# VHH binders against Ferredoxin-fold anticodon-binding domain-containing protein 1 (FDXACB1): the designs that were tried, part 11

Target 1, 94 residues: Ferredoxin-fold anticodon-binding domain-containing protein 1 (FDXACB1), of Homo sapiens (Human) (q9brp7r531to624)
Amino acid sequence: LYPPCYVHDVSFWIDQKKGFDELEFHTVARAVSQDTIISIQFLSRFQHPKTQQVSLCYRLTYQTCDKALTQQQVASMQSQFRKEIQQHLYVIPR
Below, E stands for the ipSAE of ESMFold2; O stands for the ipSAE of OpenDDE; V2 stands for 0.75 times the mean of E and O plus 0.25 times the DockQ between their complexes.

## First folded at step 10 (VHH)

Design H2 (from y4 with T58Y E60A E98D W99S D102S D104R; framework vhh_7yz9_2; at its last look DockQ between E and O 0.58; V2 from the best seeds 0.00; counts 0 for: pae E 4.9 > 2)
Fold by OpenDDE, look of step 10:
Structure H2 (fold): chain B 94 residues (1-94), chain A 119 residues (1-119)
Amino acid sequence: as target 1 above (94 residues)
Amino acid sequence: QWQLVESGGGLVQAGGSLRLSCTASGFTFSNYYMGWYRQTAGNEREWVAFISRGGYTYYADSVKGRFTISRDNAKNTVYLQMNSLKPEDTAVYYCAADSGYSYREYDYWGQGTPVTVSS
């Protein structure tokens, strides 16, 4: 009876000159998922040893109790999320 | 003390329009992203729209193309322009503010404004 949860990771390069707005990142995730994301967990920070570029990785967990949520729907939302953060947060999804 | 006050609800015929307002006080409005939710009796609140601090807008699929969320930081107000209303849009509409401090929980909720769309 417990609704399924779907987990997706997202990794992206940030622009250190422009900065990374983590709050906005969460907001966009919440919106794109239509409020089906129940948690966003920071997993890791990676700095490329040669280029010094910085990459972040987050884990997004999707789950709902009041509506159907399929793997395909979540995959679609995840894809859209990657597009949105690239557009709005100056990141480059990996 | 913080407060969110919704207004603009009422009775409207299908195909009509309403504009909801939510005025905030007691906190730094510009630091919050704002959302609209709606709820019918016996059901859980349904997400309708978000507007981020930066002004990016997002909508539930059910209202895309019909509803527009906007904000006026100078007036500490968030709006929901609802066009092409349908009977299924009938609900109490709630305004919510989130600082991002808690991911799933909003910091503040309004008391709601009722919207009734007749067929």
Scores: ipSAE 0.151, ipTM 0.592, lowest interface PAE 2.5, mean pLDDT 90
Fold by ESMFold2, look of step 10:
Structure H2 (fold): chain B 94 residues (1-94), chain A 119 residues (1-119)
Amino acid sequence: as target 1 above (94 residues)
Amino acid sequence: QWQLVESGGGLVQAGGSLRLSCTASGFTFSNYYMGWYRQTAGNEREWVAFISRGGYTYYADSVKGRFTISRDNAKNTVYLQMNSLKPEDTAVYYCAADSGYSYREYDYWGQGTPVTVSS
């Protein structure tokens, strides 16, 4: 059988004044996941009708045949990724 | 053509420090993500540290708190300050550059600089 594939979505509010650096978002994902993320897909943009805040949603796919990935390892990576984007990209996970 | 040249490797006693440098040419250095990797005899290359175009840094657990990656875009150079060195840090150290266009591929690699940490 094929190596397991883990899919996690992440959505977050951006700081419209500072902007969102998508290339840095990709680099943080690669660093935190130790290169186990094989794709990142933009899913949607949402603007809150009352506050005018903008959120973005991305889909992260984790997979590798080089290392044994477990659900718990991926959950830990996803948790760390949410913290790192909050701190480095000035976003608020939702 | 492109080039990455590492320097600063050598022999050092456990507990000591070294600073590695990697100087780039032949591409627009400031647009690249830079990393350090290391390889011991009989093993695969191991990621050590990473610095993004915008200055985000991330470290392998085995070196966190002891190693610091930095870059100077004016000098086209990435650095690895290695403190509190252990015999387990003995390896050939490679710098790498990645433009971010392809996942799991690295655009450029250096030839490596050996580091030996004696007990």
Scores: ipSAE 0.108, ipTM 0.506, lowest interface PAE 4.9, mean pLDDT 84
ESMFold2 (binder alone), look of step 10: mean pLDDT 84; pTM 0.847

Design H3 (from y4 with T58Y E60A E98H W99T Y101W D102S D104K; framework vhh_7yz9_2; at its last look DockQ between E and O 0.52; V2 from the best seeds 0.00; counts 0 for: pae E 8.4 > 2, grease 26.7 > 24.2)
Fold by ESMFold2, look of step 10:
Structure H3 (fold): chain B 94 residues (1-94), chain A 119 residues (1-119)
Amino acid sequence: as target 1 above (94 residues)
Amino acid sequence: QWQLVESGGGLVQAGGSLRLSCTASGFTFSNYYMGWYRQTAGNEREWVAFISRGGYTYYADSVKGRFTISRDNAKNTVYLQMNSLKPEDTAVYYCAAHTGWSYKEYDYWGQGTPVTVSS
């Protein structure tokens, strides 16, 4: 008797010169998902040994309390979110 | 202490345009992420558009290409330009702000401005 819950990870390379704004990351996630992302967990940081590029990985949990959230809706939101962070946070999806 | 005041709503024919404004006071506007939401009777509030502190804009699919969100930090104001309005756009429109390190904290809401689109 619990609303459907979907978990997806996202990882990406950051632009160290421009910096990574984690608050903006959360804001984009909320906007694109129309507030269906209820949890964002930092999982890991990796630095490439040759290039010194840094990637981050986060876990997103999707859920809504007032209607069924489908796998297709979540996949669409996740796809759009990856596009938006690339454009607006200067990150490259991994 | 803080205040968000929407204006610019009203009656308009389908295909017409309106520009909504939301003026903020009592907090540092440029540090806030701003959004527009709308609500019809008996339904939950629906996200419409959002603008980040850095000026990046985001839109719900139902309004993309027709609505434009913008902000003027010097005037502490966020705008929603609504073009090609449809009867389904009829709702009370709310502006919202938050600072949050958590996206579920420190949300501020205006009292809303009604928009009615007749066919």
Scores: ipSAE 0.012, ipTM 0.317, lowest interface PAE 8.4, mean pLDDT 81
Fold by OpenDDE, look of step 10:
Structure H3 (fold): chain B 94 residues (1-94), chain A 119 residues (1-119)
Amino acid sequence: as target 1 above (94 residues)
Amino acid sequence: QWQLVESGGGLVQAGGSLRLSCTASGFTFSNYYMGWYRQTAGNEREWVAFISRGGYTYYADSVKGRFTISRDNAKNTVYLQMNSLKPEDTAVYYCAAHTGWSYKEYDYWGQGTPVTVSS
């Protein structure tokens, strides 16, 4: 039996003046998920043609082997993650 | 050559305290966020705590308020102060250096230090 895998994408605007700490982003993701995230994949970078603002998109994959992980739990963790990165990394979720 | 060496494990009574250390060598310690995990026989490793490069700390719900992770970049060492220990904290504790890679398999691990909490 293979444990279920849940995938969620997250997109956010970054503050180019402050920069974006990708490693801290990873840390927050793993922490908020209680280390149930097994993959954090960079998907794309977008720069708004008018405002020149930059957004990043990542794919987070959740999976556990030792405990049941539900879609609802992952959704909750994803929501918390969005909140945390906004407060901690000064990004604005899209 | 990457190396992580844990120390400080041992036997302690419930309610007691231990301080684990993990010394890193062979890589730029300050460039990685560090973590502590624990594992019992037959089970998967359980995440315990992270500390970011900047010193931000994160904890598993099961250890919040009791454990404190810290780091000394000058000594290439990460610590885990464990207070108010419980029998369920008994495990082999592992130190990990975490990269910015997408998968957990790119993390670097120590060989572990055993912690036994008696009731």
Scores: ipSAE 0.696, ipTM 0.856, lowest interface PAE 0.8, mean pLDDT 92
ESMFold2 (binder alone), look of step 10: mean pLDDT 83; pTM 0.843

Design H4 (from y4 with G54S T58R E60A W99S D102E D104K; framework vhh_7yz9_2; at its last look DockQ between E and O 0.14; V2 from the best seeds 0.00; counts 0 for: pae E 10.4 > 2, grease 24.5 > 24.2, placed apart)
Fold by OpenDDE, look of step 10:
Structure H4 (fold): chain B 94 residues (1-94), chain A 119 residues (1-119)
Amino acid sequence: as target 1 above (94 residues)
Amino acid sequence: QWQLVESGGGLVQAGGSLRLSCTASGFTFSNYYMGWYRQTAGNEREWVAFISRSGYTRYADSVKGRFTISRDNAKNTVYLQMNSLKPEDTAVYYCAAESGYEYKEYDYWGQGTPVTVSS
């Protein structure tokens, strides 16, 4: 039996001046998830036609074989992830 | 007792080069985003360059292709290599450090180093 996987999307506006550090984004994701994230997939880029603000969307997949991983645990990690990227990556979650 | 100390400013001719340095103390340098700003008398401080904790860089359009920001975490130092300098680059250049926490402005600022580019 293969361990369950959990998928969560995250969307956020980026700072036009400072830009988006994708490497830091991955680093924060792995730290917050305690290395239970097995995949981070870029989904889409959107630029608002009037405000010209840019948003990005990523899909995070959580899975682990060496310990129990519940939906509630993943939801908690996802919530913490949203907080961390807002605080440290100059992004605004959508 | 944090401190940012800029150095490397001075007088250069148009087309010349300068390398600014900013050494940090009193805080964990590697945990901060670093940036360079410049300001002339009577004007607001202008953003010049940015470098993230991982080394991701961004530049103002006015300096792209001419300026390069870099960092050495082992030396707690951020650099600004300025090539092909123009008279309009004349300003006091300021080093800044930002944690990014709560999306605040830069946490620490240096006292600035003057750069004068003569025509």
Scores: ipSAE 0.032, ipTM 0.401, lowest interface PAE 4.0, mean pLDDT 88
Fold by ESMFold2, look of step 10:
Structure H4 (fold): chain B 94 residues (1-94), chain A 119 residues (1-119)
Amino acid sequence: as target 1 above (94 residues)
Amino acid sequence: QWQLVESGGGLVQAGGSLRLSCTASGFTFSNYYMGWYRQTAGNEREWVAFISRSGYTRYADSVKGRFTISRDNAKNTVYLQMNSLKPEDTAVYYCAAESGYEYKEYDYWGQGTPVTVSS
């Protein structure tokens, strides 16, 4: 039986002065999801035309063959991930 | 009143090491992100290293692999271990305390500690 797969996007403003550490972003994603995120895809970059602020958007795919994931579990992981990147990566989720 | 005091700067030969310390008082240190910046004469301050409240670290490319930031919340102190120093690392080093972008609070800055790396 094929395990369920969940897709969620995350977008956030970055601090261009401090930069965005994509390797650390991947590290936080895997830690918060206990390695259930199997794919992290860059989707887009947006620069606000008035303020020049830059945001990035990534697509996260959750799946595991070892345990059944539920929508509630994935939603909780996604919510925690948004909090962790704000707290630890100096970004502002959108 | 709040204070950030850097120490540990000085003169060192290329290839040597220094450990900078920055001790905080007058605010709740554990609630702040901590960073190190450096400035040479006639230039803007440049970011060197950052440590979050929970211990995630980031470094400027020019120092990655050579410098290590750490914090001791019990001692209200942030450290910068500077190894394999190069003449290009010569600058005045400042510590900073930031409450994060979303708080919009004014940043706290130290007075700076000079580091000179001789060839």
Scores: ipSAE 0.006, ipTM 0.219, lowest interface PAE 10.4, mean pLDDT 82
ESMFold2 (binder alone), look of step 10: mean pLDDT 82; pTM 0.836

Design H5 (from q03 with D31S G53R; framework vhh_6qgx_2; at its last look DockQ between E and O 0.05; V2 from the best seeds 0.00; counts 0 for: pae E 11.6 > 2, placed apart)
Fold by ESMFold2, look of step 10:
Structure H5 (fold): chain B 94 residues (1-94), chain A 120 residues (1-120)
Amino acid sequence: as target 1 above (94 residues)
Amino acid sequence: QVQLVESGGGLVQAGGSLRLSCAASGFTFSSYAMAWFRRAPGKEREFVAAISRSGGYTFYTDSVKGRFTISRDHAKNTVSLQMNSLRPEDTAVYYCAADFYGSGEYLDYWGQGTRVTVSA
């Protein structure tokens, strides 16, 4: 009855010298997904004990009541999102 | 009614600069991501640059990175493309497009285009 809901997590290493722009992260997520992301939830921060690199993990929930999303559409959005954050937010996907 | 009107095209020597402008009307400009595409003679339309709804995120095709800059002005409902260090291969008709979802998969509105010719 309700439109399908898709959940995908994204984890990435940040560049601590350049910092991480969370507002821009949310802007990119919504832009790539055509505003079908209804929830962006911070899950965890991990600092690698040997390298001191920091990674962040976020959970993205895709859904819209105005159109039916397919698994393929969401997979494409998630894939493009991972590419875009790598190029423009200076992160390395895990 | 929705309109996207490009301007600023023309003839320019290689190494020169042009600034394209796209005036938008008939829709809520701030709700749309905006993009520039181009079509060279005898070739398929290709993506050039995009800017998010807020203007906080920009994206460029590789061949124009460092030379072209996209910007938007919410007060004037315009999107601009500053084109520097132009090359003959940049010769094309340039189109402004509006993308409600910001994904690049569905372009809702298109302009008529403005011609840019770069001479050797």
Scores: ipSAE 0.000, ipTM 0.116, lowest interface PAE 16.5, mean pLDDT 81
Fold by OpenDDE, look of step 12:
Structure H5 (fold): chain B 94 residues (1-94), chain A 120 residues (1-120)
Amino acid sequence: as target 1 above (94 residues)
Amino acid sequence: QVQLVESGGGLVQAGGSLRLSCAASGFTFSSYAMAWFRRAPGKEREFVAAISRSGGYTFYTDSVKGRFTISRDHAKNTVSLQMNSLRPEDTAVYYCAADFYGSGEYLDYWGQGTRVTVSA
């Protein structure tokens, strides 16, 4: 009887010159998901050995108790989330 | 204690405008994102709009894009929702929310809501 839970990972390159605002990252996630993302977990940080570029990986958990949430809806929100963080946070999804 | 108090609701004709306001207290207002939600009669609560802590980022549900504008005033600890070109389907109780993340989970704080009725 548990509401469905969907988990998606997102990885992206950050601009070390501009910096990465993790709070803004959470804001975008909650907004784009219309409050259905209930958890964001930092998974890993990777630095490219040659280019020295840095990428981050997060795990997003989607869940809601008061309305139906489908895989298609989550997929759509995940896609839009990738677009929004690219535009607002200047990261490059990978 | 976190407190959110909405105001500005009322009866308006289709095509009209309203400006909702939410007064926040009991927390560091400038450190948190704010949002508006609404619940129409017989429907579930739905997201309307959100604004980042700095105000530099806003997001809207598709049905209100181009008509609603969310803003915040850090000096007054308020968040506002300017609603233009109102439609009957916008009729709902509108709630202000503060979004907190702690201990690995999100915590939502809500006001009591303000009623918006749009007549045809």
Scores: ipSAE 0.839, ipTM 0.917, lowest interface PAE 0.5, mean pLDDT 93
ESMFold2 (binder alone), look of step 10: mean pLDDT 87; pTM 0.883
OpenDDE, look of step 10: ipSAE 0.837; ipTM 0.918
ESMFold2, look of step 12: ipSAE 0.000; ipTM 0.175
ESMFold2 (binder alone), look of step 12: mean pLDDT 87; pTM 0.884

Design H6 (from k10 with D30S D31S W53R; framework vhh_8k46_1; at its last look DockQ between E and O 0.29; V2 from the best seeds 0.00; counts 0 for: pae E 16.1 > 2, grease 25.9 > 24.2)
Fold by OpenDDE, look of step 10:
Structure H6 (fold): chain B 94 residues (1-94), chain A 119 residues (1-119)
Amino acid sequence: as target 1 above (94 residues)
Amino acid sequence: AVQLQASGGGFVQPGGSLRLSCAASGFTFSSYAMGWFRQAPGKEREFVSAISRSGGYTYYADSVKGRFTISRDNSKNTVYLQMNSLRAEDTATYYCAAEYDSGYFYDYWGQGTQVTVSS
C-alpha cells in the first residue's frame, strides 16, 4: 500500500522577454508544499496563434509517507502556490 | 449573467491620451486575470496587455510598451488601460477579457470600445 497521492495541474502565461525561471518555480513549489511535492512534471507549452502569448502547464504530485495528507490540505497548498508564483515569478497564473 | 462593460474610448489626436475602463460583473473578478485586446479594420484581433489576478504582474505587447499601462481595482471590479502617446496605428476597437482556468483562450469578452487616433 502507498499513501494517497494528490495531483494538481497549474497553468500560467509567461513573459518571453523576461524569461521563466524554472528553478525558482521548483523552489517555490517545494517551499509552499513543505516538501510534500514529490513530482513536478512539465506537461506542455502552448503559444497562442493570435495573441502570441506563451502558456506553460505543470503537474504537481503531492504525497507524504510520515504523516496524513488530506485533499483539503493539498488544495490549500496549491492555492498558496499559485499566489507565490504570481508574486515571485513573471507569470500570470490561471 | 457575466458582463464586461468597456468605456473610455473616443477620438484623440496623435500624442494624446485615453483611459479605458472595463467594469465586470457576474463573476468573481479577483479570481480572473484580465486582458485588453484590440482589432483594427481588416486585421486580426491582437493582444495589447494583461494583468494578473492580484495585479502583481503585467504584460504588454511590444507595440505598446512604455506607452500603455494596465491596472485593476478589485474592490471596484474594474480593469483599466491608460494609453499615452497614442499613435494612428493604435486606432482600433478595444476589448477587455477575463481568464480563469482556460489554457488557450479567455473565458469572457466584453463589448468593444472604439479608439480613433487621428489628426
Scores: ipSAE 0.017, ipTM 0.257, lowest interface PAE 8.1, mean pLDDT 89
Fold by ESMFold2, look of step 10:
Structure H6 (fold): chain B 94 residues (1-94), chain A 119 residues (1-119)
Amino acid sequence: as target 1 above (94 residues)
Amino acid sequence: AVQLQASGGGFVQPGGSLRLSCAASGFTFSSYAMGWFRQAPGKEREFVSAISRSGGYTYYADSVKGRFTISRDNSKNTVYLQMNSLRAEDTATYYCAAEYDSGYFYDYWGQGTQVTVSS
C-alpha cells in the first residue's frame, strides 16, 4: 500500500526583462504545500511566434507519507500556489 | 468570430487621464486572462498590464506601476485600463489581448486604440 499522489500542471507567462527565478519557484512550492510537493518537473517552454512572449509549464506531484491528501486539499494548495507565484515571481498565469 | 474591440483612446496633455475599454465577443471571456500591450511606431510591442481570468491577480510593467490600473467586468465581457499621470512616452497604439490559461490557441488581439500624450 502506498500513499496516493496527485499531479497538476501549472503554466504562466514570464517577465523576460526580470527573468524567471526557478529557485524561488521551488521555494514557494515547498512553502505553500508544506513540503507535500515531492516533484517539480519542467515540461515545456513556449515562445509565441507573433508576440515573442515566453511561457513555461511545470508538473507538480503532491504526495506525503503522513496522512493521505484529499483531492480538495490538493486543489486548494494548487490554487494558493498559483496566487503566490504571481505575487513573488512576477508571472502571469495562463 | 472572436472580436476584441478597444476604445477610449485620444489626445491628452501630460499629466492627464484616459480610460481604455476592450469589449470581447466570440469566446468565453471569463475563461481568459486579459492583457494590454502598446506599440509606438518603429518600436517593439511591449507589455503594459495583465489581469487573471477571475480578476484576482493583476500585474503591471514597471514603467506604468502606480499610474495605470487594470480591471475587468466579466458580466460585460470587458477589460479596462485606467491611465493616470500620462507622459509623452505613453504615446502608442494600445492593444488588448486574450490568453487562455492552459490552452495552446493563444493569439486573440484587438484592433487597438491610439493614445497620444502631447502638449
Scores: ipSAE 0.000, ipTM 0.150, lowest interface PAE 16.1, mean pLDDT 80
ESMFold2 (binder alone), look of step 10: mean pLDDT 84; pTM 0.840

## First folded at step 12 (VHH)

Design J1 (from H5 with A33Y F100T; framework vhh_6qgx_2; at its last look DockQ between E and O 0.04; V2 from the best seeds 0.00; counts 0 for: pae E 17.2 > 2, placed apart)
Fold by OpenDDE, look of step 12:
Structure J1 (fold): chain B 94 residues (1-94), chain A 120 residues (1-120)
Amino acid sequence: as target 1 above (94 residues)
Amino acid sequence: QVQLVESGGGLVQAGGSLRLSCAASGFTFSSYYMAWFRRAPGKEREFVAAISRSGGYTFYTDSVKGRFTISRDHAKNTVSLQMNSLRPEDTAVYYCAADTYGSGEYLDYWGQGTRVTVSA
């Protein structure tokens, strides 16, 4: 049987002065998910018309074939991921 | 040819220490983040630790935090796992992995593993 997959979107504000390292974003995703994130898709870029702040949105797909993966586990990893990118990449999750 | 070769495993008493090493060849080492996994007897493979390409970011599974330290040497193309305060539940075959993202998918390589046995 085909293992279940879970999809979560993440949106965050970036610091245009510091920049956004997309490769590091992928690194944090794979590490925090313990390599269960198999795909990250860029969805959209938004710039606030008044403040000029920029936000990015990505779609994360969780899946593993060697062991069971539950919605609760993915939710926990998603929460941890939000914390890690905030600390390491200096983004602000939305 | 891509190759990951683990070493440093063995038998150790509880509370002891071991240092695992993984020698990488056949790919651009600096383009991959490196990780350690383990598989205990009768259990599924689990993530242990990872280190970013630059080494500026590390992540650990909860059960090894404060006891294990992952590091990498770009000059030698190696990744290491310093394991302190070892416990019987750390007994497992430890695997080195290299991971990168490109062309819309992740690519990973694995070593053959090194056995770590922690006696009570």
Scores: ipSAE 0.806, ipTM 0.900, lowest interface PAE 0.6, mean pLDDT 94
Fold by ESMFold2, look of step 12:
Parts: C-alpha cells; structure tokens; sequence
Structure J1 (fold): chain B 94 residues (1-94), chain A 120 residues (1-120)
C-alpha cells in the first residue's frame, strides 16, 4: 500500500572560503529529482585532522505517490545530484 | 552478519609497542573509511586514527601523531593500528569503526573493542 522509500546519503568536501549554500543545495536536489526527494537531513560535519578540510554529510529520502520509483531510477538521480552539486556548489564528492 | 573484531590488545610497558588488528566481514570493506577510537576508564570515547576508502589518506588525533600508524589491507579485509612509544595515557579500550562518509560523527559499525594497558 505504501510506495517504496529509498534513502541515500551524500558527503562532500566544501570550500570554507566560498562557504556552503544550503538553500541552493536544497534547490538543486528538488530540480534534479523532479521533487521526488522529500527529505534532506544534515547528518554530520567532519574536519580532516591533518589538512583541516571540512566535509558535510546529508541524508536524502526519495519517495513519490504518483508513480513507483525503482532502485535504478533513484541511483541515477543520486548520481546526477552528485554531479550537479559539484557544478553549482563547488563541492567535491567523497 | 556485520562483524568488526579487534585483536592484539594487551599489557605493555611505557615506551613499548603494540599492533592492533581489526577483521571486517559482512559488508563491502572497500566502500568505507575505517577508524580507531578509544575510551579510557571514566572518559568519553575519542577519535584516534582514520584511513580513507582507498588507503591514500590517513588522519590522526594530535596526541598520537608520529607514534601511531593506521593501515588497511583490502585483500584480507583488515585495518591495523601500529602503536609505538606507548604512554600510560594511551591506556584504553580501542574500537574499530566503519564510516561510510568519513565524518567521524556518524559511524555505521563498531567492534567490541580490545583492551590496551600501558604500565608506567
């Protein structure tokens, strides 16, 4: 009765001097997933103990009632999302 | 199903050396950062060392830099911690951990721990 729900996490290095625009992150997520990402939750921050580089980790939940999503469709959206955040937010996926 | 099993702990005198090993099973070892944490009696657990998925990057807390070396072996699904120049302050239970994201703050799997005692 319930449509499937897929959870995928994404982590990436940020440029601390440029900063990280969380609102734009959400905007990109909605655009590439055509609004099937229904939840975006910040999980953690890691600072590399030697280089001091900072990475962030977010949890993405994919679900829609209009049409059942397949695991392959979600994997494709996740892959595209990782590419888009590199381009638009200047982050490096981990 | 998922198992992280630490070994190699024991009693050693100050200035001595000890090598810890962690055997991993039940998950795709190469997809994870691996880390060592420790918990001294009466204290909170603290980060010790971590190693990237490929093994190309290693990270250490300041108090162990130059004395401890983390390594991993993808053929044997093991991560090791070589501990040299041990001090009484290194006395703790050492835990192996697996971390998909390398965050250190969200650990996917933990071992049961191996006790290291460094006598003065």
Amino acid sequence: as target 1 above (94 residues)
Amino acid sequence: QVQLVESGGGLVQAGGSLRLSCAASGFTFSSYYMAWFRRAPGKEREFVAAISRSGGYTFYTDSVKGRFTISRDHAKNTVSLQMNSLRPEDTAVYYCAADTYGSGEYLDYWGQGTRVTVSA
Scores: ipSAE 0.000, ipTM 0.101, lowest interface PAE 17.2, mean pLDDT 81
ESMFold2 (binder alone), look of step 12: mean pLDDT 84; pTM 0.852

Design J2 (from H5 with A35N; framework vhh_6qgx_2; at its last look DockQ between E and O 0.04; V2 from the best seeds 0.00; counts 0 for: pae E 14.9 > 2, placed apart)
Fold by ESMFold2, look of step 12:
Structure J2 (fold): chain B 94 residues (1-94), chain A 120 residues (1-120)
Amino acid sequence: as target 1 above (94 residues)
Amino acid sequence: QVQLVESGGGLVQAGGSLRLSCAASGFTFSSYAMNWFRRAPGKEREFVAAISRSGGYTFYTDSVKGRFTISRDHAKNTVSLQMNSLRPEDTAVYYCAADFYGSGEYLDYWGQGTRVTVSA
């Protein structure tokens, strides 16, 4: 049995006045997932052609070596992470 | 009016040190990641270093890692580049740049540059 690995993307609109800090983003990811998020990869920037709002997209990889994660647990962590970045980084998840 | 003003450039012998400074005004400094780029004569502008808006995370191009240190001072609205063990290939005009999104891909503001010349 291969160690389970779950890949989920997160995208969000940034607050152009407050900005966005990748270090804070990584810090929130570590805190929410208790180090279950083992990699974070920047994928893209999108600017909405009508509103000019900017969104960023990152790919998150969830994995542990000592206990298998379930799909439900990862989905819960992803949901909580989206809420925490909204509160602490002033972004609006997509 | 947004303004980024670099200073601290000059002529230095190989092995020497310089400290560049970039004074920022006209925007909320704490909301931007800050970068240094450089352009050698006849070359394209290249990335040198970046610092997150909080100041806790830094990135460097491989050729300067271990020799250059980027830092920022929120009280003075400045970003600095300490350049040690300088080599002739570090000769360039150095530019300060502000990055609202922190990704390194979308640089909003640029300074006019400060010239660094490293003699053999």
Scores: ipSAE 0.000, ipTM 0.156, lowest interface PAE 14.9, mean pLDDT 81
Fold by OpenDDE, look of step 12:
Structure J2 (fold): chain B 94 residues (1-94), chain A 120 residues (1-120)
Amino acid sequence: as target 1 above (94 residues)
Amino acid sequence: QVQLVESGGGLVQAGGSLRLSCAASGFTFSSYAMNWFRRAPGKEREFVAAISRSGGYTFYTDSVKGRFTISRDHAKNTVSLQMNSLRPEDTAVYYCAADFYGSGEYLDYWGQGTRVTVSA
């Protein structure tokens, strides 16, 4: 049987002065998910017309074939991921 | 040729310490995040710790927080895992892994592992 996959989107504001390191973003994702994230897809970039702030949106796919992965586990990892990127990358989750 | 070689495993009493090392070659070490995994007898492989390519970010599984420390040496192309306050449940084969995300996919390299046995 094909193992289930779970998809979650994440959107956040970036600090244009500090910059956004996409490689670090992927590192945090793989670490927090304990390597259960198999794909990260960039979806969109948005710039606020008034404030000029920039936000990014990514789609994360969770899947593993060697152990069971539940929706609750993925939800927990997604929540922790939001916290980790905020602390390490100085982004603000939306 | 890509190669990851773990070392430092062995037998240790509960409460003891070990330092694992992984020597990397055949790829651009500084571009890859480095990880430690382990597989205990009769159990599935589990994530232990990760360190970013720059070394500025580390992450640990809950069961090893406060006891294990991951570090990397760019000059030597090595990643290390300092394991303190070892417990019998830490008994496992420990694997070093390098990962990189590019062109829409993850690229992973794995070592052959080093055995850690913690006696009660």
Scores: ipSAE 0.867, ipTM 0.934, lowest interface PAE 0.5, mean pLDDT 94
ESMFold2 (binder alone), look of step 12: mean pLDDT 88; pTM 0.894

